# Designs tried in a protein design chat: VHH binders against q9m2c9. Part 3

Target 1, 358 residues: q9m2c9
Amino acid sequence: MACIVEDPQRAGQSNETQIALISGVPDDISKSCLARVPREYHMAMKCVSRRWRDFVCSDEMCDYRNEFNLAESWIYALCRDISGGVFLHMLNPFSSRRSWKRINDYPYIPMREGMGFAVLGKRLFVLGGCGWLEDATDEIYCYDAAMNTWFDVVPPLSTKRCYFACETLDGKIIAIGGLGLNPNAKRTWDIYDPLTRTCKSCSDVNIVPEMEDSFVMDGRIYIRGGVGGSSTAVYSASSGIWERMDDDMASGWRGPAVVVAGDLYVLDQTFGAKLTMWCKDTRMWIHIGKLSQLVMKQPCRLVSIGNSIFVIGKDCSTVVIDVENVRKNKMNGVMVCSSIPKTWDDDIDVISCKSVAI

## First folded at step 17 (VHH)

Design a119
Fold by ESMFold2, look of step 18:
Structure a119 (fold): chain B 358 residues (1-358), chain A 122 residues (1-122)
Amino acid sequence: as target 1 above (358 residues)
Amino acid sequence: QVQLQESGGGLVQPGGSLRLSCAASGFTFSNYEMSWVRQAPGEGREWVSAISGSGGSTYYADSVKGRFTIARDNVKNTLYLLMDSLKSDDTAVYYCARSTYEWGYMFAFDIWGQGTQVTVSS
């Protein structure tokens, strides 16, 4: 075939891409200034020019903000409405008016149950899941929080799965156990590496817990399965092997967990809704306080930012616990905490929540 | 409505050539990186090739380097894949996909076509 050449038909487009970010300012200085703008204004910055949009959405800007400790964490909740539709709500915890905002300017992702939800850099990943009449899938959707855009990701998971544990560790997304077409899916895990654009499957017939909940602490993934919590294990990414969880630690894991500054907190949602912290030195769970029953609407999810724990329940109703201030604001053993109003959406369930720092 | 529509697939013999086209509508085509992605029977999706919005940069998977050529016509809003020296392991459904400018860190696809079948057999 003859050569097919795409050539700029307008010299002005080539010349337009040579325009300075800020007139009269070297681009390196301009980028330093733009990277310091608070995240709440980034949407407006994307409207200034194509060059501004490209920089605001770039990994370069995100890397700069992380390097100089300018990154700001926002909370994203993966939600399902009564129709079964899956979507995101977003919360800027630094805004003067803290309210949940639905991300509905983007196409709905397909309806699914039992999906994984993970964060890597500026991106949120929704993995796997199954439909009402559909088998488990290996599909991966990604929401880029800087671009505010959904896209499909390749390669997919190596193993189709739903109702599995999903965590980010050492720059990789790890999808563990669950249900799927593989009859031994509960004894496998996928390691998804977006940098090398690969996904590999691993198997260990000796220890693969049934999945209920998970968290990451000290380079390890902790996993709890079964209604009694007797199926617990620890995955170490450095060795790729499964280890036994400390029995005392496992006994107190009776609800959603979150790690704050290296310390493990668990909200026991049984009676009285108690927040506890694991003390490694004594091998004991330390009582931090109780949440008011009137505030709690199960199921709850936990996410941390700084020294604050966000407890997110049905309809995105939210309680914020500053663990440094909890002891000051108790009344008769009940933690006095700030709250964030529920969303306007009716009857939504929060599937999972994560924070994204940009 | 943003749409991608592939065409040009078919049955070819080993060593043959085929040209795929992807018509884009509903968006400013030249602002987006575009990719071809394929899926062989029973396998996962495999990225094949990408081209920048201007057409100035092209990228290829190792499995197709030297045999496939990606191109675009920003006047006609059309993406192309010229496939030469086809092998039996090139048999797959080929998808046109809209990429992001952040190509170097991950394969980001927000819009897919329906796919076109390419079969290489004697």
Scores: ipSAE 0.000, ipTM 0.458, lowest interface PAE 11.2, mean pLDDT 80
Fold by OpenDDE, look of step 18:
Structure a119 (fold): chain B 358 residues (1-358), chain A 122 residues (1-122)
Amino acid sequence: as target 1 above (358 residues)
Amino acid sequence: QVQLQESGGGLVQPGGSLRLSCAASGFTFSNYEMSWVRQAPGEGREWVSAISGSGGSTYYADSVKGRFTIARDNVKNTLYLLMDSLKSDDTAVYYCARSTYEWGYMFAFDIWGQGTQVTVSS
């Protein structure tokens, strides 16, 4: 009996009167209205109806919010607790109640270390990593900030990696170097393109070993590694090659780095915590200020939103530095800092921090 | 509880055919794009095929195009993969996965089955 797979094409366009998003309001207007709702209420919005949920979670929502300059950047930190569990924490820096919140458990990899962390649009990507008893992995996981959900991603990385640099460039995730079963992994990078769903592996001898830090500036990826961070390299997507970083610039890269409006800032943690800025014009590192060790515990990570640098240390202790005055050459020497207190009692190590705008 | 359960795997000779099934439960099956993903020994996961929620659109990896056919029965909450002209390179664990994103976006899956072993060997 040949099961006649009836050609489902004829399912009649039942004009199911699509329930309006908002009763009595055209959908375009409704969408515009919904898009104007502050991000803090998006979770609640998803509870109103399926259609609301779908819209809030859609790229269309993001498009609306971007168009109207309503997108709000929140900080996400991949953290490890004492148990070795990896969790995603979130901070709304603009809330009246500035506190870190654990938003979701990372269910996939207990005790994973050396993971890459990247952002594309409204999505966070966690890549690779290793465990105490596990070799490096090639797994990619995605957290959708709008959906507040984790997903598995296919394809995996081309090379299993841990403790590698991970950056986003031109809509692609670049996984650079690191450790793995393949001894040559440290001299390779993967280019993951979520749109084409492809991962390309490349190799270059100029990639630095023992990756410590990375940043993207002016369309280039900068990496630092080696013993004590002595090695640097710069990647250009146009050439597809790694070059040596200029010595004058490299000399001041002595800690976590962040780019703010095209300018490079580094937290030098060698003797305390000093924020420095690279001046492109003079090709000199400028001292901006010192942070008290009382307000942050090392190791620290940096993330920027607007003209603010968030210094995030152990237990997610957070210091916010406004660098607007630094840019305006109004160096009155006063660094304005605000602190965000720790909200949990557990010891937490911050692995990486990123911002996501929705 | 949301669950996917694959079946139909086995040993087959090159050139042979196999039909995989995936039973879905715990969610509105027709609302989701479903995919088959396979993993060969020592290799990463490879996307094989996807089908839209309605079944109106089907997608295939180049490696299986013309040989494999994805189908679904939304009444039975079942996903199918008809595999014809099987090759040794098709040997893998085949997973059923619920796709979160439509075709054209990143392959993102939030639910996986346990997988079914397909071995193509002479």
Scores: ipSAE 0.041, ipTM 0.529, lowest interface PAE 2.5, mean pLDDT 85

## First folded at step 20 (VHH)

Design a136
Fold by ESMFold2, look of step 21:
Structure a136 (fold): chain B 358 residues (1-358), chain A 122 residues (1-122)
Amino acid sequence: as target 1 above (358 residues)
Amino acid sequence: QVQLQESGGGLVQPGGSLRLSCAASGFTFSNHQMSWVRQAPGEGREWVSAISGSGGSTYYADSVKGRFTIARDNVKNTLYLLMDSLKSDDTAVYYCARSTYEWGYMYMFDIWGQGTQVTVSS
């Protein structure tokens, strides 16, 4: 039978035959102590015992850390090499030696385009896509960041898709629109819910054709598509209702977007690289500052951690923008930002970036 | 090198029975939960059944509960699926898979066999 938590027999066996997690300490107190250890040491903790490994890799530890504001976000970049192969790079933004590290390639997925990339808890999902001579696929791969292990996922997508919007909202992965063998794919969406089976696709005329980008804000998924990003739509997961995006809001969405502390930021690459922010009250975009092209290789992706925006370009070249300090640290109208050197791998395209909090 | 190899598929009449086997090598078989997964023509993969490493816990999809029995022999490193009361909609390729099953209906597999065809007809 399916279960939304770890195997109950496994938990019961731990209680029955166990060696204490920490000598002289009840296991529930031990788990509280272990959950407070910084994430950089978790790999070493997995080597202490099987019981430590199981706890460090568990949803229980991840959930505890999130609930008590102990979670540490690391950045994962979905990348493509010269051969078209797809893999992950990872960045610990808090390490004393910041550098991108390549995750071991298994599985290797050559020549795939238009894949979805989503995070659910400690897990990253790579969904769908299409190859050079292939139709869209329904395949799903999962990387578990606590285990540092790749998995094939069953069931697959209900609809084979590529070039679709893919976001996580309310503990569910939502795959929206795109291209595929099913002509309804462009106006349908699938919901993955770990508590239930995948729902059948629904349709709505408000779903835009051909997806370019998306973000999640205030319990809603915003999508942009069509020729040159000319069409937008907004999905409310709580009601299942689609509606039009505010025209003024849509007009400034001219590049990758990210939400920081409830505020929408966009890197507008028209006539340079400008960071802008949407003001809900005035319905206007505010210019925050310019980003120097000397430190970045385009195209760029955005991910936020706390009040920082990580701008990740080709070869994983990375600039960090602290949005609370950026107006004070401009030089001739250009934001003064810290940088992280690119990877040693040349000719790497960054498809998408997400953060995983553990 | 981790390997899984299925056998025992074939053509069977409706209402008939069949036993599938999966030989495992290259890993400590008894430490891993194992599953059967099937794929009907033109459809996505469907999880069928799972068994804990010890064999103490078994799990079944609603579509096969009461008709299929999963079993394992940890001495011979072999997984079994005993299928009774077969129906035409049981026609599929059946795969043996090694899992770290996590939760819900979302099943995670790191190693697969090549599959064995089961056909229920005529």
Scores: ipSAE 0.263, ipTM 0.731, lowest interface PAE 3.9, mean pLDDT 81
Fold by OpenDDE, look of step 21:
Structure a136 (fold): chain B 358 residues (1-358), chain A 122 residues (1-122)
Amino acid sequence: as target 1 above (358 residues)
Amino acid sequence: QVQLQESGGGLVQPGGSLRLSCAASGFTFSNHQMSWVRQAPGEGREWVSAISGSGGSTYYADSVKGRFTIARDNVKNTLYLLMDSLKSDDTAVYYCARSTYEWGYMYMFDIWGQGTQVTVSS
């Protein structure tokens, strides 16, 4: 019997004369109007009234914004400071004053490494990890980007994991491999499906232990791990099987990867910072350009918004690459990039970056 | 300051009963769903029960259904868990938590108490 946990937000409709969202305006119109307000003002909107707050934080708001193509993607970086503290940084890439902002302190866990970072809808999830005292954890934390609030998630991960691949596919969170107390955990993956309200655990011998990187492309999950990142595997959701990645493709996966408009880009950090693209047709890696080490500090993470790749390095030093322009201007070998300077002097390592559209 | 404080834990024999309390402060208690979550030794946290802000709706994990009763007093800003027919498997630290959202089978909490130990042993 599926306990339909009624959305607690719906139960409070006592007949109290629902104060109109906007005086003299029907609620549907009001909602439409509110949904058109830029994301940078959503915090202020939440201060207007409880009803405004509730709406702005609701999935309904997201639905309106999506429907009207008003959703704005912001970048969130999971970061670690010198003390080992974990925190989120946020960047509004559309702001005239592009700057990283630290989000409220990570509620609970100093000194975590090897955490998974996933996005579903307006929510960011930090999963697992390890610390000095703990080999692996199963803890899940959720940051709601609309509510600007951290949550603890129960139940925790089915398996304690550290340095595992974490991806989202078809509305599911997939945790793959990693280190844990259970040696068999290295060859397992978990599928968390909020729609079916299930967690499925599976095993496959082709799963590589100690994940270094992962990406999703064309409905498949690609993972890289092993000593020196030499081992790769591909998961197909349709077959439920892990396969070996193509050798040609794997050979060029020498750094953080990101998919832009269906194309795979890799920042090769072996000798400087080279952006390369996988050409599906020719099955070759194409050199796109080099990034100056003056504008970014390694190690870097990649995230894409639209046709732009954000290269985020130490201290959240950020370079923005428009891949469309780069592809069109192949002739001059110089990538036109914009940079976002660091705003603080502290040494910050970027663990992972994701974008959230609201 | 937002705070939850559990009390009422202790040692009880199998088949016994216990009443847990959670005192809430620093927020409008009646506006929030509240939950009990427990953690057994070496195990992950397990959601036990939830109650709506008004108290009109209650929810239970299958493991405690029929044995536990969640209640609240919004005037006293207190959450209760009546535990009957206790079993050894109910041994855990019990936490009071403010519920904000349910995501599938996952529950999200933004505020926790310190927990109270419940030990069921012969």
Scores: ipSAE 0.639, ipTM 0.855, lowest interface PAE 0.6, mean pLDDT 87

Design a140
Fold by OpenDDE, look of step 22:
Structure a140 (fold): chain B 358 residues (1-358), chain A 122 residues (1-122)
Amino acid sequence: as target 1 above (358 residues)
Amino acid sequence: QVQLQESGGGLVQPGGSLRLSCAASGFTFSNHEMSWVRQAPGEGREWVSAISGSGGSTYYADSVKGRFTIARDNVKNTLYLLMDSLKSDDTAVYYCARSTYKWGYMYMFDIWGQGTQVTVSS
């Protein structure tokens, strides 16, 4: 469900003789045509006219593209440089020249750690975090991928949080646990629902205090935290209850996790970089393959697009794994991967990665 | 350069009135929805009121509805907030902001003023 963002500017459009989007073409047809333009050209499209810009930046554009199965997923990485500055980097995986691009600097979020990173529709949200001398914050920043613009969001988070789990589920942003001055915050989660325009705060003793990782699978949120990642919990949206995670499943969760086509993959970084998959049927972790440390600098984050896993490490070094191919071609334990080389010399740590489809 | 500058804040007694102003520059003021946002000590930012670019539509938080009036002069590139029947709970720094989107109960802003202090005290 596309979060309907009401553009307050639309209400005041006086009956100015709306110049047709495309001369001589009905608007509905024009919109359909514009929606078919590849994402890489959307920036150029916004330069054609104000009306084009408005449409390209609209949720309506996304709706058309989704309807036509034209949505293209790009990868966004929240990164930190050596100075402590936080930046957003973008990768178009469909480009012939696959390279990471720095989008925007966070001049107003200097040196924050433990931020949540969530995607809802075409928007990225950076939530909370703490500074070296600052306690947890409740600030929310939004990047609209279509507009290529940052926004401040008001009101802030209901609870100040840092090093918390942040996930999107059923059109809602869920902030879970974390650290802060409020001791109870560690065992609380907030549900932000744009449809109902509500924020619900709940508490559960099963929430782990220090979050290390989280993922969504089969309508459930899985969280890992505690000392050494020893504590796990599972949230079901249907029940609204946190439960203990299966021990067998939890035992193999030893690194960043990603869900691909309903299957859970984990990059085990304890002894090199091993890709493992959770088999639901056998309730066992299966070794898929090893990644060369030469092509990937730890720590890594994972994001999936289609059947591909993108392993993103330091300096945004990226390895792309086709899961289907790897599963089929178990040749000698070596995964056939493609790599995207580092394009800059900066020491960049990847905080979190998400994909946005437009 | 895009800039918003608030003025008109001060000390007022409960039940009193204040008028805030926000001077806008560096953008086409009439094309943008403008908002007032306030932040009380120790609290998060609270959206107070919004007005459409043309001034034809106004919106208010429940906490200020019936007491506050938002207005704009597009010729002067100025946003106003008329605050009547002020309460102690209205004590805050008031910010002028350019609003772009509303997402549920959440408002999105891309430009802020420096704020003006409003103190309601006996």
Scores: ipSAE 0.477, ipTM 0.780, lowest interface PAE 0.8, mean pLDDT 87
Fold by ESMFold2, look of step 20:
Structure a140 (fold): chain B 358 residues (1-358), chain A 122 residues (1-122)
Amino acid sequence: as target 1 above (358 residues)
Amino acid sequence: QVQLQESGGGLVQPGGSLRLSCAASGFTFSNHEMSWVRQAPGEGREWVSAISGSGGSTYYADSVKGRFTIARDNVKNTLYLLMDSLKSDDTAVYYCARSTYKWGYMYMFDIWGQGTQVTVSS
């Protein structure tokens, strides 16, 4: 009896003799050239030949681009329209026109609330949720941003959940708390890994109830829940231990958060719409600037790319804030802002936003 | 005209056996990895098993290992799933599908059959 090794493989392909990527050029040189082409042209490259398509979509190309610091981050927004339909929008922030595009709705994602949204590598995951008059689900949909295609079969969560915190840490997706058929769902978390299918529920009575928001910083997941967001906790994936969040840090977490190069920023809408930053040395929140409420439609989500914060509101109306000067000049820096027009398809709520680097 | 057509489903008692067949036409069957995928009532699709184009490599989900056997006949262009020791949890519509890509336990397919119902109940 011999051991059978089951590793990820490209399914459905035959073993054919390969023709050169570019006639008269060694394949190693050709791959180096192709991997350096800006991401906005990758769709066109897939039309050149089968070999070009396979390489552009491959893990090899993505790994090369990451290794040589060529990866480009695009923003993906999980959205809901007026009918309750769920879909994705995508923004290439490096495009000269910088406008949101709707990703094809195939496969159809059922109308659901309280879904998780997470990124693992070049892949976007939509997890769980519940329907009107329907219980929580464990279903997962996955979009591959390099192939621009949805997977047809994706292993589910180990537990059915909605209205839960969902973040990626250490190459795994962590689903925390929420509601479900199991009355203990509030105080459980699952570790989801599609490569090994190792997802199992864990429990801890110290997990905060009623999840509202989360972010990842310094190898830890910060969560906010409870009535009016009054409860906070910190999860360390390396130890599996839940800890108390710093009281001074928690006091300023009054809106969506984003981390830029290790610094925490929050859009605080308690007394107007203002961007604040946590200063760990003084243990204080500092004011960076105010955003116009007339342009920014709630609810708002934050995504960072480099030193830029993207504030994404209703209909994908977007304000881009460059915080490079704030980070380099501390409190004496000047915030630089620009905007990206809302989408053509009005009345869209943005549930969550993530970036994918390819 | 590329087609996959499943057959062999039906009602069985727990502990029973069934043999599913999938007739393939319109493509070179032996060049393609093939899979069985199932969908239980009210649930998402679940990958069950796969077999390489030559038939030399077979793969199974943990839920069916040791109970199900995938096979292919490249002369008859037919894919098979032999299901033994059936449980109520095996109740589902079973689909034959042509695999194009996989990553971990996630799959993409370009061609699907219409499915065949398997029901395990007393």
Scores: ipSAE 0.635, ipTM 0.854, lowest interface PAE 0.9, mean pLDDT 82
Fold by ESMFold2, last read:
Structure a140 (fold): chain B 358 residues (1-358), chain A 122 residues (1-122)
Amino acid sequence: as target 1 above (358 residues)
Amino acid sequence: QVQLQESGGGLVQPGGSLRLSCAASGFTFSNHEMSWVRQAPGEGREWVSAISGSGGSTYYADSVKGRFTIARDNVKNTLYLLMDSLKSDDTAVYYCARSTYKWGYMYMFDIWGQGTQVTVSS
């Protein structure tokens, strides 16, 4: 389960590190071959030798796979059970038997609400939050998806916060608004970079304390907050400025959102569950199709991989919507759907979901 | 049986000095990078310093750079942390740990000591 690796800086210190990756093959060629093995087999590869384990878990392998267009995206869901316990589920959407698996390989953080969830490369971050008898925290937990294990020491946020928006931009994690011990934190945002240990705090009147949802599109962070999603704002990374969101665009943001190939999709849950798309050219929301409430248990979250939208509801029950036909105007925009069975872990809620490409 | 055991903690006044030791047993000490990690009351764990297996490379958190010195004796299988110019916010339990991986300022460890208390107060 867990992968124990040697310190990369001590290569050549052990007799095991002097063994060739593949007998009779130069290591550069061996690495090229190993990097092309499908991700579903990477766990088995870790059992071959220490050198195979170190390479499979390395940034070098992940970078090679990204460079050569070999990366495969898996979905990770941050979940809560009926007792309030928080944990991760993982889905390989390309497996012949698509099923959710629970990640159980480390003592988990205390029961918390209002946590942030973000991805940097092959790593998942769970940030902040608060407990029933515990105020907001600055603690961060980090899971490495290639190593399938948690870091033991992770630098904290500069500001204790919960119920905040959390997104990744330009290789950094942005924590926006929320609640905390310090009243000044309510209208702030922090930039978190674990590589440089930089974290700064800025403020803006457009940030409200009650965050509900967010997404990233075209270098901009969109946030929705307030009671019933009444407050919206947009941050432009290029200018560093917060502005109010376009009213027409905001009017259709009445449920979970996801971006597919630069187009915004929303599962509008006002009167049932219908998928809509924001058309930039016409500045209008286009109806795509309706999902039966009987097959989709709420609350639900959206994640995209390629032209597929994954709608993930209670117990991780999942509907996969292929929007390729809509985007290419094939079949007169007919929505094509499939299902993935719910997990074995009954009575769980999905707090947030992200994809990790390795 | 792999084991790490810290010693040398205590009460010291601000501006004072202290030397921590960590006795290692049950593994080839010189093959492994070692770290010091501290945890203040009510706070999370903070990585302090690391040293390569040979002792040729040393690394420090910004909060202690220039004040703390990490060292090792591969004959005695002992790790040291020499702490100078101590401040009240250096008060913590200090742990000796064997590193298995790092990324930026994030660390994974497979073996920890029980910790030694360092208190800096007037």
Scores: ipSAE 0.640, ipTM 0.856, lowest interface PAE 0.9, mean pLDDT 82

